VH-VL binders against Lysosomal thioesterase PPT2 (PPT2). Designs and how they scored, part 4

Target 1, 268 residues: Lysosomal thioesterase PPT2 (PPT2), of Homo sapiens (Human) (q9umr5)
Amino acid sequence: SYKPVIVVHGLFDSSYSFRHLLEYINETHPGTVVTVLDLFDGRESLRPLWEQVQGFREAVVPIMAKAPQGVHLICYSQGGLVCRALLSVMDDHNVDSFISLSSPQMGQYGDTDYLKWLFPTSMRSNLYRICYSPWGQEFSICNYWHDPHHDDLYLNASSFLALINGERDHPNATVWRKNFLRVGHLVLIGGPDDGVITPWQSSFFGFYDANETVLEMEEQLVYLRDSFGLKTLLARGAIVRCPMAGISHTAWHSNRTLYETCIEPWLS

## First folded at step 27 (VH-VL; from b47 with light chain N35K)

Design b50
Fold by ESMFold2, fold request of step 32:
Parts: sequence; C-alpha cells; structure tokens
Structure b50 (fold): chain C 268 residues (1-268), chain A 121 residues (1-121), chain B 112 residues (1-112)
Amino acid sequence: as target 1 above (268 residues)
Amino acid sequence: QVQLVQSGAEVKKPGSSVKVSCKASGGTFSSYAIHWVRQAPGQGLEYLGYIIPIFGEANYNEKFKGRVTITADKSTSTAYMELSSLRSEDTAVYYCARSPGYDSGWYFDYWGQGTMVTVSS
Amino acid sequence: DVVMTQSPLSLPVTLGQPASISCRSSQSLVYSDGKTYLYWFQQRPGQSPRRLIYKVSNRDSGVPDRFSGSGSGTDFTLKISRVEAEDVGVYYCMQGRHRPYTFGQGTKLEIK
C-alpha cells in the first residue's frame, strides 16, 4: 500500500487550503493516510520558524513511528522551509519524498500583491532595516528574507535561512547534512507565473547575485561547497525539478495538471 | 530629531481598561519597533511588549498576555497600548520607547515622556 | 526570565570622585551575531530613562566621555570617572538578548 503523506502549510495558511490536493490523492492513491498538520495557522504562521519546526517535529514523530517503511512530505511555500529544517534536525526521520511546492528555498526578495497587505508601499529595498534586526527576526518572513544588496547583513543576522543553507558556519552543519541526505527524493516545484516567490527560481535553489541576476542552483556556493548535501543529492539522481508555467502562488495545491505531472509520480 | 509624545495622565477604576498613545515624529514610523515599558511608583522598569508597525503585529511579555493589546496606526504615526482588567498594582508610569532600523544599539534609543496611570480602588 | 542584578543599589558619591556600578546577568547576553546585548540607562529625577551605553561599551551620541561601560559574558560595569551634579539619578542595566527584556533593580546615585 501507499506511504502516508504529511502536508505542511505556508504563511497565513491553514489545513482547509489543501482540500483539493486531498481529493486528488484519494482518487489516484486510494487508502493513503494523509495528514494535514493544523499547527501555526493564520497569524500564528508569523511565529519564528524555529518555533514552528519544533512544533511540527512533535506532530510528525508519531506519524513516522506508525509508518516504518517511510512517509512523504508535501510542503507548501513557507512550509517547505519548515520541512527542510525538519529533515536536517531529525536524526531518525524516514521521509522518502520531500515535495517542495513553490517554497522560497534560497530566500525571498519581493513585494508582491500577497505582501502588499503587509506593506502598503514598495518596501523590498528597505525591508532589510527591519528584518536584519534582532526584533525583526522574531517574525517568520524575516527568517528567510534575503536581500542580495546586503548579503553581509543577511549572513550575520539570519537566525534561520543562512543556517539551514549552510551559508554561515555553525556546529551542527555536519549532523544536519547527514540527516538531510537520508531523504529519498527532493521534488522541487515552482514556476515563473507564481507571482509571490521572488525570484521564482528560489523554489529550485536559485537566487539573485548582487546585480539581481539569477544564478541557478548549480552556480550557488551552497551547491558547489555541498554545504547541506545538495550536490550529493543531485549526483545520485535524487533531485527532481518540475517547473510549470501558468500557476499562481495560491493555486499550486489546487491544480490537477500540476498534481498529475509533478506530485502523483512520487507518492509511492 | 526623533520624538515620542504620549497621551496625558489617566485615573481609572479597578476592572476597567486604559489606552495610552505614543505619537512618533522625526523618522519613518514604519521602519522601527515601538516598545512599552512601565514603572510603578518607587520601583524599577518592567517590559510589556512591542509592535513592528510595518507588520501590524505585536509581541508581548507572556506575563501580560491576554491583558495587553499593542496596535499601531501608520497614517498618524501613532502606537497604542491598551491594558485591560486593571488592578491597583497596575498603577505606574507607562513609557513608549523606540528600537531603530539601523544598528545603533537596536533597543530603546528614544523614550516618550511617560503617561501616569492611576488605578484607585 | 533573565535576572539582572545590580550593585550597589544606593551609591552616595562625593562630587568630583569616581563612581562604579556593577551588573550581573543570570545568562549569557551574547547573540548569534557574536555581540553582547547589555545596555545602561540613566533616569534623572522627574525624567524618563535615557540610553547612555549600548552593547556593553558604546556611548550614545551626546553622552559625556566621563561615562564608560565594560564587561563580558555575564559581568558588566558602568563607570563615571568624575561625578558631576547633573549625574544624580537612577541607573539601570538592561539585557536585550532574551525575551522578555529585563532590567536591573536600579542604582540610585546621589551626592554626599
């Protein structure tokens, strides 16, 4: 039978957002146990990401224990960063497919319609003043804000993203890499019409250089140094890249063609 | 020059609420955090919480969770602190203070003049 | 909560003489950026607090150079090299590393 599926939501999100995804899984993989975690819903999704990782870790342990042959993770938007941190901090996880659904894996540098209700004006060039302060890091958006024009501040101030990407030295780097590498497949999903993740290539571990030119995953220092295992995973054929145009940020988990093409094959 | 100007003194009955305002000038209100600190008569300083006006979200000292509400109005550059279910021990001067958006210490570089709140029972 | 312990709590000083105030924290105040988030505030009689020293030893603009801060780890000191009449007031240390932020009990400085 099919491995259980655990779903982790994004910023300002809740478990209800995934009802269509649940329907698709039920149709193609009948009998699959799917758990959509309902922690840190709505405004609670602004809590520091390490607090969210701790809470989600406690919720996934019993699910993984009941499934000795493994589980799959489907993690949307900010939730993909929570899941990647889970894979690093859990010594004994049994995740086969980690499906990252339009997640800002290398960070965020954009003020879009989604962020405009947080920011009434264009703020991306100035948000580093807030996010790279200790009091700003108490909010999740700042945990993965990545201003390419203030990379020294990012590297020094980030309490989350710079650590899980191995962009700043820390004592857990070797253990986190070992744990992350136990995943069976890393499935990266995103696309140019997302409208929120900026640059959209962040969902594929691409990001801006200082000139706002996108460097692809294989051009990133974190890949070249294999700081958390990305080069090793690619070399063993464990990374799947599934870009799809024409999908807005809120539609990734409710598009049947996207599900059939990018998600369904990995829910063994 | 940054200035924080607070609302005037208040006298309240136990069980009621008080709302203190803090109007900022001389900087970009949305670019920093506004904190609230109180000082009971003859006593030291006690931290209540803060807001980042850009996010419209606050963080609280857990001691006061459920009694303190901190908000901001970006159009008037004003932060508010509301304390509910007042007790006589809430009698204090309430201060607002700024945390800047640049590394010039990160905490409390400017303070308001204070607002005396007296809870008489 | 991180406990901040000041000594002395009362400090009578002869005009023109040095003064020293000690502050000890119950936990390290070093943040992930390698810096130490220890602060000193002065509250003159009838006034709101004013920041004197940030991150252990950095004087704020307009603070006289007779004020200096030092220390590391959990032990910190504020010194006034020559006390002047305007220095009368209460001095607080504060930690900005751990929520909730906490203050020392205060040291009341007064002229003998």
Scores: ipSAE 0.538, ipTM 0.798, lowest interface PAE 2.5, mean pLDDT 90
Fold by ESMFold2, last read:
Structure b50 (fold): chain C 268 residues (1-268), chain A 121 residues (1-121), chain B 112 residues (1-112)
Amino acid sequence: as target 1 above (268 residues)
Amino acid sequence: QVQLVQSGAEVKKPGSSVKVSCKASGGTFSSYAIHWVRQAPGQGLEYLGYIIPIFGEANYNEKFKGRVTITADKSTSTAYMELSSLRSEDTAVYYCARSPGYDSGWYFDYWGQGTMVTVSS
Amino acid sequence: DVVMTQSPLSLPVTLGQPASISCRSSQSLVYSDGKTYLYWFQQRPGQSPRRLIYKVSNRDSGVPDRFSGSGSGTDFTLKISRVEAEDVGVYYCMQGRHRPYTFGQGTKLEIK
């Protein structure tokens, strides 16, 4: 029998968006219990990410308790940040595979077509004025906005991403690192044709320097300092990188080749 | 000069709705938040909620969630507050106020002139 | 909700004399950035509120030097060194740290 799978959705998303992923899992892993968490749907996905983490934590506790051999997480887009925070704050999680499906793990610095529905003018160079305000941090997209040209403001204003990345000192850092390191595998999925995650390498813990040159995961300070366990996980052979070209942001959970290549192998 | 100009006074019956407008001028509407605060006659100030116009999303005082709707029209630089199921205790002056997108204190640096809403039978 | 308590609620003062208004918060107003989100507003008779002081002690542009703010954590004070006739009105403290944002009851300053 297969470990239960818990699915966490992204910004402006709902549980229905994962119907094709559920079909793929049913075909390849019949009998697998799959729960798509139906919390913070649609516009509720703009609630502060710590509120979302708290709500999803309450939902996953009974599922994990009934599966002592472990569970898998499949977490899409913004949902990947929720899931990484869950792994840090839950001292009793039993997650084997954390599958991060095109998630902005090092942040977002883009006002691409997907985000232009939210703000139709080109705002990326000015969005820091909103996002690094206290009233802006009350919205989830600002919780992971990372302007490489205002890194000092990011480090001081971020109520979420700078904390879970260990980019700002906080009293829970040791406990969060210990909890995160209990994960069996970290499966990173994304690609250059995503069109929303900016830079797309954020899905692999890459991000811009001040010149908008992408530094890969192993060049990031959070990796080099092992602030929340990335270096330890890589040394343990627990990080899987599965890039795939040709997939747009809304298609990651509805592409069979992506599923078979990047997801299926990790659903033991 | 930043200016917030609100719609005129309204007299409403209990159970009806009112929609107050707040037009911003002399600044960049897309770079700040618009808040709503009310003041019953002879009473203090009570916070209702805010909107970030470029997101088109509002955050509400939970006391009023379900009765208050805050919206914005970016093309006219105008925010709106609609209060439904009016009661006599909703009689108040309703103010809009802005929060700038830069660190000059983050809250309520400019206020509208106020809109008197009277709820009477 | 965070309760903001002002004292006194009525403050008659002789022209040219100092005035002091206290504000207490039911919770700390210090954010993780080390800054304290406490504000003071003035409402003159028949007018909208006007911000005087932001983040405890920072005076807004155009606010006379006779106004000053102080305090820490949960206890805050607004002082007027020499009250002038134009200072009559109601003064409110406000916290911007916790949702929903809340105001004190107001202190009505009057010239004796």
Scores: ipSAE 0.562, ipTM 0.806, lowest interface PAE 2.2, mean pLDDT 90
Fold by ESMFold2, fold request of step 32:
Structure b50 (fold): chain C 268 residues (1-268), chain A 121 residues (1-121), chain B 112 residues (1-112)
Amino acid sequence: as target 1 above (268 residues)
Amino acid sequence: QVQLVQSGAEVKKPGSSVKVSCKASGGTFSSYAIHWVRQAPGQGLEYLGYIIPIFGEANYNEKFKGRVTITADKSTSTAYMELSSLRSEDTAVYYCARSPGYDSGWYFDYWGQGTMVTVSS
Amino acid sequence: DVVMTQSPLSLPVTLGQPASISCRSSQSLVYSDGKTYLYWFQQRPGQSPRRLIYKVSNRDSGVPDRFSGSGSGTDFTLKISRVEAEDVGVYYCMQGRHRPYTFGQGTKLEIK
């Protein structure tokens, strides 16, 4: 008997986008209960991430309650940030595998091909003017926008990412760390040909320094200070890194080889 | 210097709709938000919502029950507010106001001249 | 929605005398950046509103120093040290912290 799987979608996404992933799971793990959460679809994915976390939390509680052996999370793109926040705010989650599928875990600094529809002109160096305003923080993209050239604004204005990363002090930091550390495995998936997540190493908790040089996870202050438990989790042997080249952002959940290599082993 | 110039006064029948324009000049239109606020005769200010033109997405005061639609045309630096299913209590002056893309208070540093919308039979 | 409550709603004042308007918020207006998003606007007869004070106490450009703002948390005050004839109009407080943004009822300042 396989643990139930809960799927959380990304920006401008919907439950239909995961039809191939559902097919793969059904073929390799027959009888697995898979729930693709049908919340904040399409343009509603632009609502504030804390609002999305609150709505997804309400949806996962009954699923987790009916599965005492645990559940797995597969969380795509922006959805991976929603899921990490869920792991922090839920005192009683029973997630075994948290599968982060090309998610901007350390933030986003790019107006790449996937987002060109939203940003018809290049503006990444100026987007901080919108995103680090209170009225900009009412949109999900701005909740994880991370301009390495305006780090002081990011640290002060971020209503979401700086908090769940433990980059700014807050009264829940100890409890959120404790809750996050209850996960069985953190499976990080992404790759250099993603084309949207910028830098793509954000999917592995890497990010730019002030010179736009990518620092790996182990070089990040949030790791070194163990702000939300990343160092502890790595030392426990619970972090799995599964990079794969040749996959564009919209193809992660519809690539059979990626599924078999990076996802399937963790769906016990 | 930023200017917000609104369309002229409108007289409308109950049940119809009205679309008010707000043309911005000065500054970079894609780098700030445009808000809509109304004021019924002899009454206070009531917030309707805003748009961030570069995102093309608006946030609304839910009290207007989906009757208000806020849009923007980046190519003409113009924001629009459309109010449908008009009632006599929608008679008001409608203002647009700017929120800048830099910290000079973040809200309503420039206002349009207002557009009177009168709803009567 | 955050309720903004002004007092008084009508404020007759003698020229040259001080005036004080209070504004109370139903929720804290402190944002994650540690700043408080409370604003004051003036609307002279027949005109659009004009921002006077942003973030509690910062005067806008061209606002005379006889205007001052103060307060914290949920309780705020606008003061005019010496009322002049040009100060007649309606004064509104506004919160910019919580969606939807909301205004107080207005305080009509008039010369006795």
Scores: ipSAE 0.518, ipTM 0.780, lowest interface PAE 2.4, mean pLDDT 90

Design b50
Fold by ESMFold2, last read:
Structure b50 (fold): chain C 268 residues (1-268), chain A 121 residues (1-121), chain B 112 residues (1-112)
Amino acid sequence: as target 1 above (268 residues)
Amino acid sequence: QVQLVQSGAEVKKPGSSVKVSCKASGGTFSSYAIHWVRQAPGQGLEYLGYIIPIFGEANYNEKFKGRVTITADKSTSTAYMELSSLRSEDTAVYYCARSPGYDSGWYFDYWGQGTMVTVSS
Amino acid sequence: DVVMTQSPLSLPVTLGQPASISCRSSQSLVYSDGKTYLYWFQQRPGQSPRRLIYKVSNRDSGVPDRFSGSGSGTDFTLKISRVEAEDVGVYYCMQGRHRPYTFGQGTKLEIK
């Protein structure tokens, strides 16, 4: 039988948005227990990411306990950062496939279509003055905001992303790396037409340099230093990159071709 | 030349609500957080909570979470603090203060003039 | 809540003499960035509070150099090297590390 699947949603999202994904899984993997976690919905998704990690951790424990052979994670957008932190902080996780569905894994530096809805004028060049404050870090989008023009502020002020990336020293770095490396596969999904994740290559651990030129995963210091295990995972053949053009940010979990190409093979 | 100008003094009966305004001028309202602090007569300072206007989201001191509501109107560069179910113990001067995200120190570099709220029957 | 304890609560001082105010925190105020989020405010009679010192020892612009801050971890001190008449007022320490942010009880400085 198939391992249970746990789905973690993104910013301003809810469990209902995954109904098509559930349908696809039922068709290709009948009998699979799929749980879409209904936590931090809507504006609650602005709560600090460490609070979200704690809440999702409590929710996944009983699911993992019922499935000693392992589980799969499908984690969308902001949810992919929650899931990566879960893999780091849980000594006892049994995740086989971690499927990161258009998640800002190296951070965000863009006026997302979502942010433009709230802020008609561009704010990306000025958001650092809010996000890198202690009071700004109490909101989830600031936990992964990564301004390539204020990298010193990012490295010093980030309460989440710089820590889970191992970009700042902390006493748990070795344990978090060990825990993350217990995952069977890391499946990275994203594409150039996403329209929200900026740069879209953040979904593949790529990111801007100071000139806003995208450096690939293998060019990032966190990869080169193997700070949380990316280089080790890639060397093991455990990283799968599945880019797909033509999919907007809200459509990743409702596109059948994407599911069949990038998700279905990993739901053993 | 950042200035925080608050609404005028209010006299309220127990059980009612008060809404104090804090209008920012001489700077960009979307560039910082607005905090609320009160001071009862002859007493020290007590923190109520803050809002980041660009996100439209507030955080509260849990002691007041059920009674205090903090909002902002970006179009008028004005933050509001509303305190409900007023008691005589809520008699105080209510201050707004800003936290710049860019300018040094991160906390309370400019304060409003204060708004006296008197609760008596 | 983090408790901020000031000592003394009342501080009569002769003009031209030094003054010292202690502030103790019930928890460390050091953040993961290595900075210590301890602040000092002055409230002159009839006025709003004014920030004097941010992050332990940094003097705001326009604050006289006779004011200095020091300390680490949980124990902090504000010093006035030579008290002037304009220094009369109440001094508060504040922590910005742990939510909710909290103030000391205040130290009332008076000229004797």
Scores: ipSAE 0.492, ipTM 0.766, lowest interface PAE 2.7, mean pLDDT 89
Fold by OpenDDE, look of step 27:
Structure b50 (fold): chain C 268 residues (1-268), chain A 121 residues (1-121), chain B 112 residues (1-112)
Amino acid sequence: as target 1 above (268 residues)
Amino acid sequence: QVQLVQSGAEVKKPGSSVKVSCKASGGTFSSYAIHWVRQAPGQGLEYLGYIIPIFGEANYNEKFKGRVTITADKSTSTAYMELSSLRSEDTAVYYCARSPGYDSGWYFDYWGQGTMVTVSS
Amino acid sequence: DVVMTQSPLSLPVTLGQPASISCRSSQSLVYSDGKTYLYWFQQRPGQSPRRLIYKVSNRDSGVPDRFSGSGSGTDFTLKISRVEAEDVGVYYCMQGRHRPYTFGQGTKLEIK
């Protein structure tokens, strides 16, 4: 039998968005128990990510307990960060494949059409004023806002991303690293035509330097210091990178070719 | 010259709802948070909640158990505070206050003039 | 909730004399950025509150230098070096570290 699949949605999203993914899984892996977690849907996805992590943890624990052989996680967009944090705080998870589906794993610093809808023009350069405040950090978007021009503020004020990345010292860093390393495979999916994740390389743990030059995962301090286990995972062949062009952000979970190429191989 | 101008005084009956507005001018509305604080006659200040207008979502003092709803209209640079199931104890002056971003001290640099809400039978 | 405790609650002062108000928080007001989110507000009779001090010791623009804030962790003080008639009102400390944000009881400053 196939291992259960747990799906975590993204910002302003819901379980309904994954109807095509469910169809694909059912067709290619009949009998797979797929659970799309219907938590923090819509506007509730703006709640602090740690709160979301706790909620999703409560939901996945019983699923994992019923699946001693292991489970697969498919985590979309913001959900990818939730899942990474979840795997960091859980010392007894049994995740075989963690599929990060177009997630801003290294944070967001975008000025895309999506952000323009949410934010006024030129807000990107000033969002640090909001996001790195205590009141700003009460919102999920700010929890992974990563302003490359205000790295000091990010490192000191980010209450989520900087912590799960191990970029700021904290007493749980070693344990979280250990927990995260329990994952069998980390499957990173994203692409240049995403249009929301900015830079799109964030889905592969790439990100801007102070000059907004995109550096690769291997150039990131979190990798070089192996702060949460990326270097270790890569060394043991546990990281899979699956870039794909021509896919917009809202289509990652509803593209058959993408599923067959980047998702399906890891659902066995 | 940032200003927060609130709506006028309200007289309400118990069980009804009141909605107070706070219009911001002289700054970039979307770059701030709008907080709501009330003060009963002769009493201290009590925090109600806040909204970040660009996110369209608010955080509340749980003491009010869902009776408070804070909203914002970015197009008019106006924030709203609605309090439902009014009680006599809700009689107070309601203030809106602005929280600027980094480098400006964060919290409550400007206040509205206050809106008196009287709840009486 | 974080409890903010001010003392004294009533502060009669002679003109020209100094005044001091204490504020204690039930929890640390230090944030991850290392800053302390303690604020002082002045409310003159019939007026809205006005921020005097932000983050423990920073005076707002237009606030006379006779006002000063100090403290750390959970203990804070507002001082007025020479009280003037215009200083009559109620002073509040506020913490902006923990939600919900909370105020002290207020200290009523009056002229003797």
Scores: ipSAE 0.605, ipTM 0.840, lowest interface PAE 1.3, mean pLDDT 93
Fold by ESMFold2, last read:
Structure b50 (fold): chain C 268 residues (1-268), chain A 121 residues (1-121), chain B 112 residues (1-112)
Amino acid sequence: as target 1 above (268 residues)
Amino acid sequence: QVQLVQSGAEVKKPGSSVKVSCKASGGTFSSYAIHWVRQAPGQGLEYLGYIIPIFGEANYNEKFKGRVTITADKSTSTAYMELSSLRSEDTAVYYCARSPGYDSGWYFDYWGQGTMVTVSS
Amino acid sequence: DVVMTQSPLSLPVTLGQPASISCRSSQSLVYSDGKTYLYWFQQRPGQSPRRLIYKVSNRDSGVPDRFSGSGSGTDFTLKISRVEAEDVGVYYCMQGRHRPYTFGQGTKLEIK
């Protein structure tokens, strides 16, 4: 029998978007209990990420309690940040595979065509004024906005990302690291043709330096300091990187080749 | 100088709605938040909610959720607050106030002149 | 909601004497940035509120230096070192840490 799978959606998203993923899982892992969490849908996905983490935590507790041998998480886009925070705040999670589908794990600095409605092209250099205000931090997008040209403001103002990355001192850092390290595998999925996550390497814990040069995960201070456990996980062989070109942001959960290559092996 | 100029006084019947405007000048409208606060006669201040005009998204005091709608028109630099299903207890002066996109305290550095809304039969 | 409690609610004061207004919050007003989001506003009769003090102790531009703010955590004070005739009005504290933002009941300052 297969471990239950919990699916967490992204920004402006809903559970319906995952119907193809559910089909793929049913074909390859028949009898798997798959739950797509139907919380914070549509515009409610703009609520502060800590509110979303609390709501999703309440939803996953009974699922995990019924599956003492463990569960898998498949978390898409913004949902990957919610899931990573869940792994940190839950003392008693039993997650084996955490599968991150094109999630902005090191932050977002992009005003792409798919987000121009919300992030006009002229705004990325100025969005820090909104996002690094306390009233801007009340919107989920600002909780992971990471302007490489105002990193000092990011570190001071971030109410979410800088905390779960261990980039700012806080009383829970040691406990969150211990909790995160209980995950079996961290499966990182993304690619250069995503078109939304900027830089796309954020899905692999890469990010811009001050010159907008992408530094890989192993070059990031959070890795080097092992602030929340990335270096430890990599040393255990628990980090799987599965890049795939040719997939746009809205297609990660509806591409069969991606599923077979990057997701299926981790749903034991 | 930053100025917030509100629409004129209104008298309304119970069960109707009112829409108060707040026109901003002397600043960059797209780079700050506009808040709404009311004050019943002889009473203190009560917070209603705010909008970030560039996002077009508002946050509301839960007490007023479902009755208050806050919007903005970037082309006219104007924010609006609409209160529906009016009751006599909604009689108050309604203020708009600014939160700038830079740290000069982050909240309510400039206020509109207020708009009296009277709800009576 | 965070309750903001002011004391006193009525403050008659002699011209030229000091005045002090207390404000207590039901919860800590310290944000994740280490700063405290407490504010003081003055409302003169028939006028809109005016911000005097932001983030506990920072005086706004154009506010006389006889106004000062202090406090930490949940207990805060606005002081006027020498009350002048133009200080008549209602003074409100406000917290900007927790939604919905809330105000104290107001303190009416009057010249005896």
Scores: ipSAE 0.505, ipTM 0.781, lowest interface PAE 2.5, mean pLDDT 90

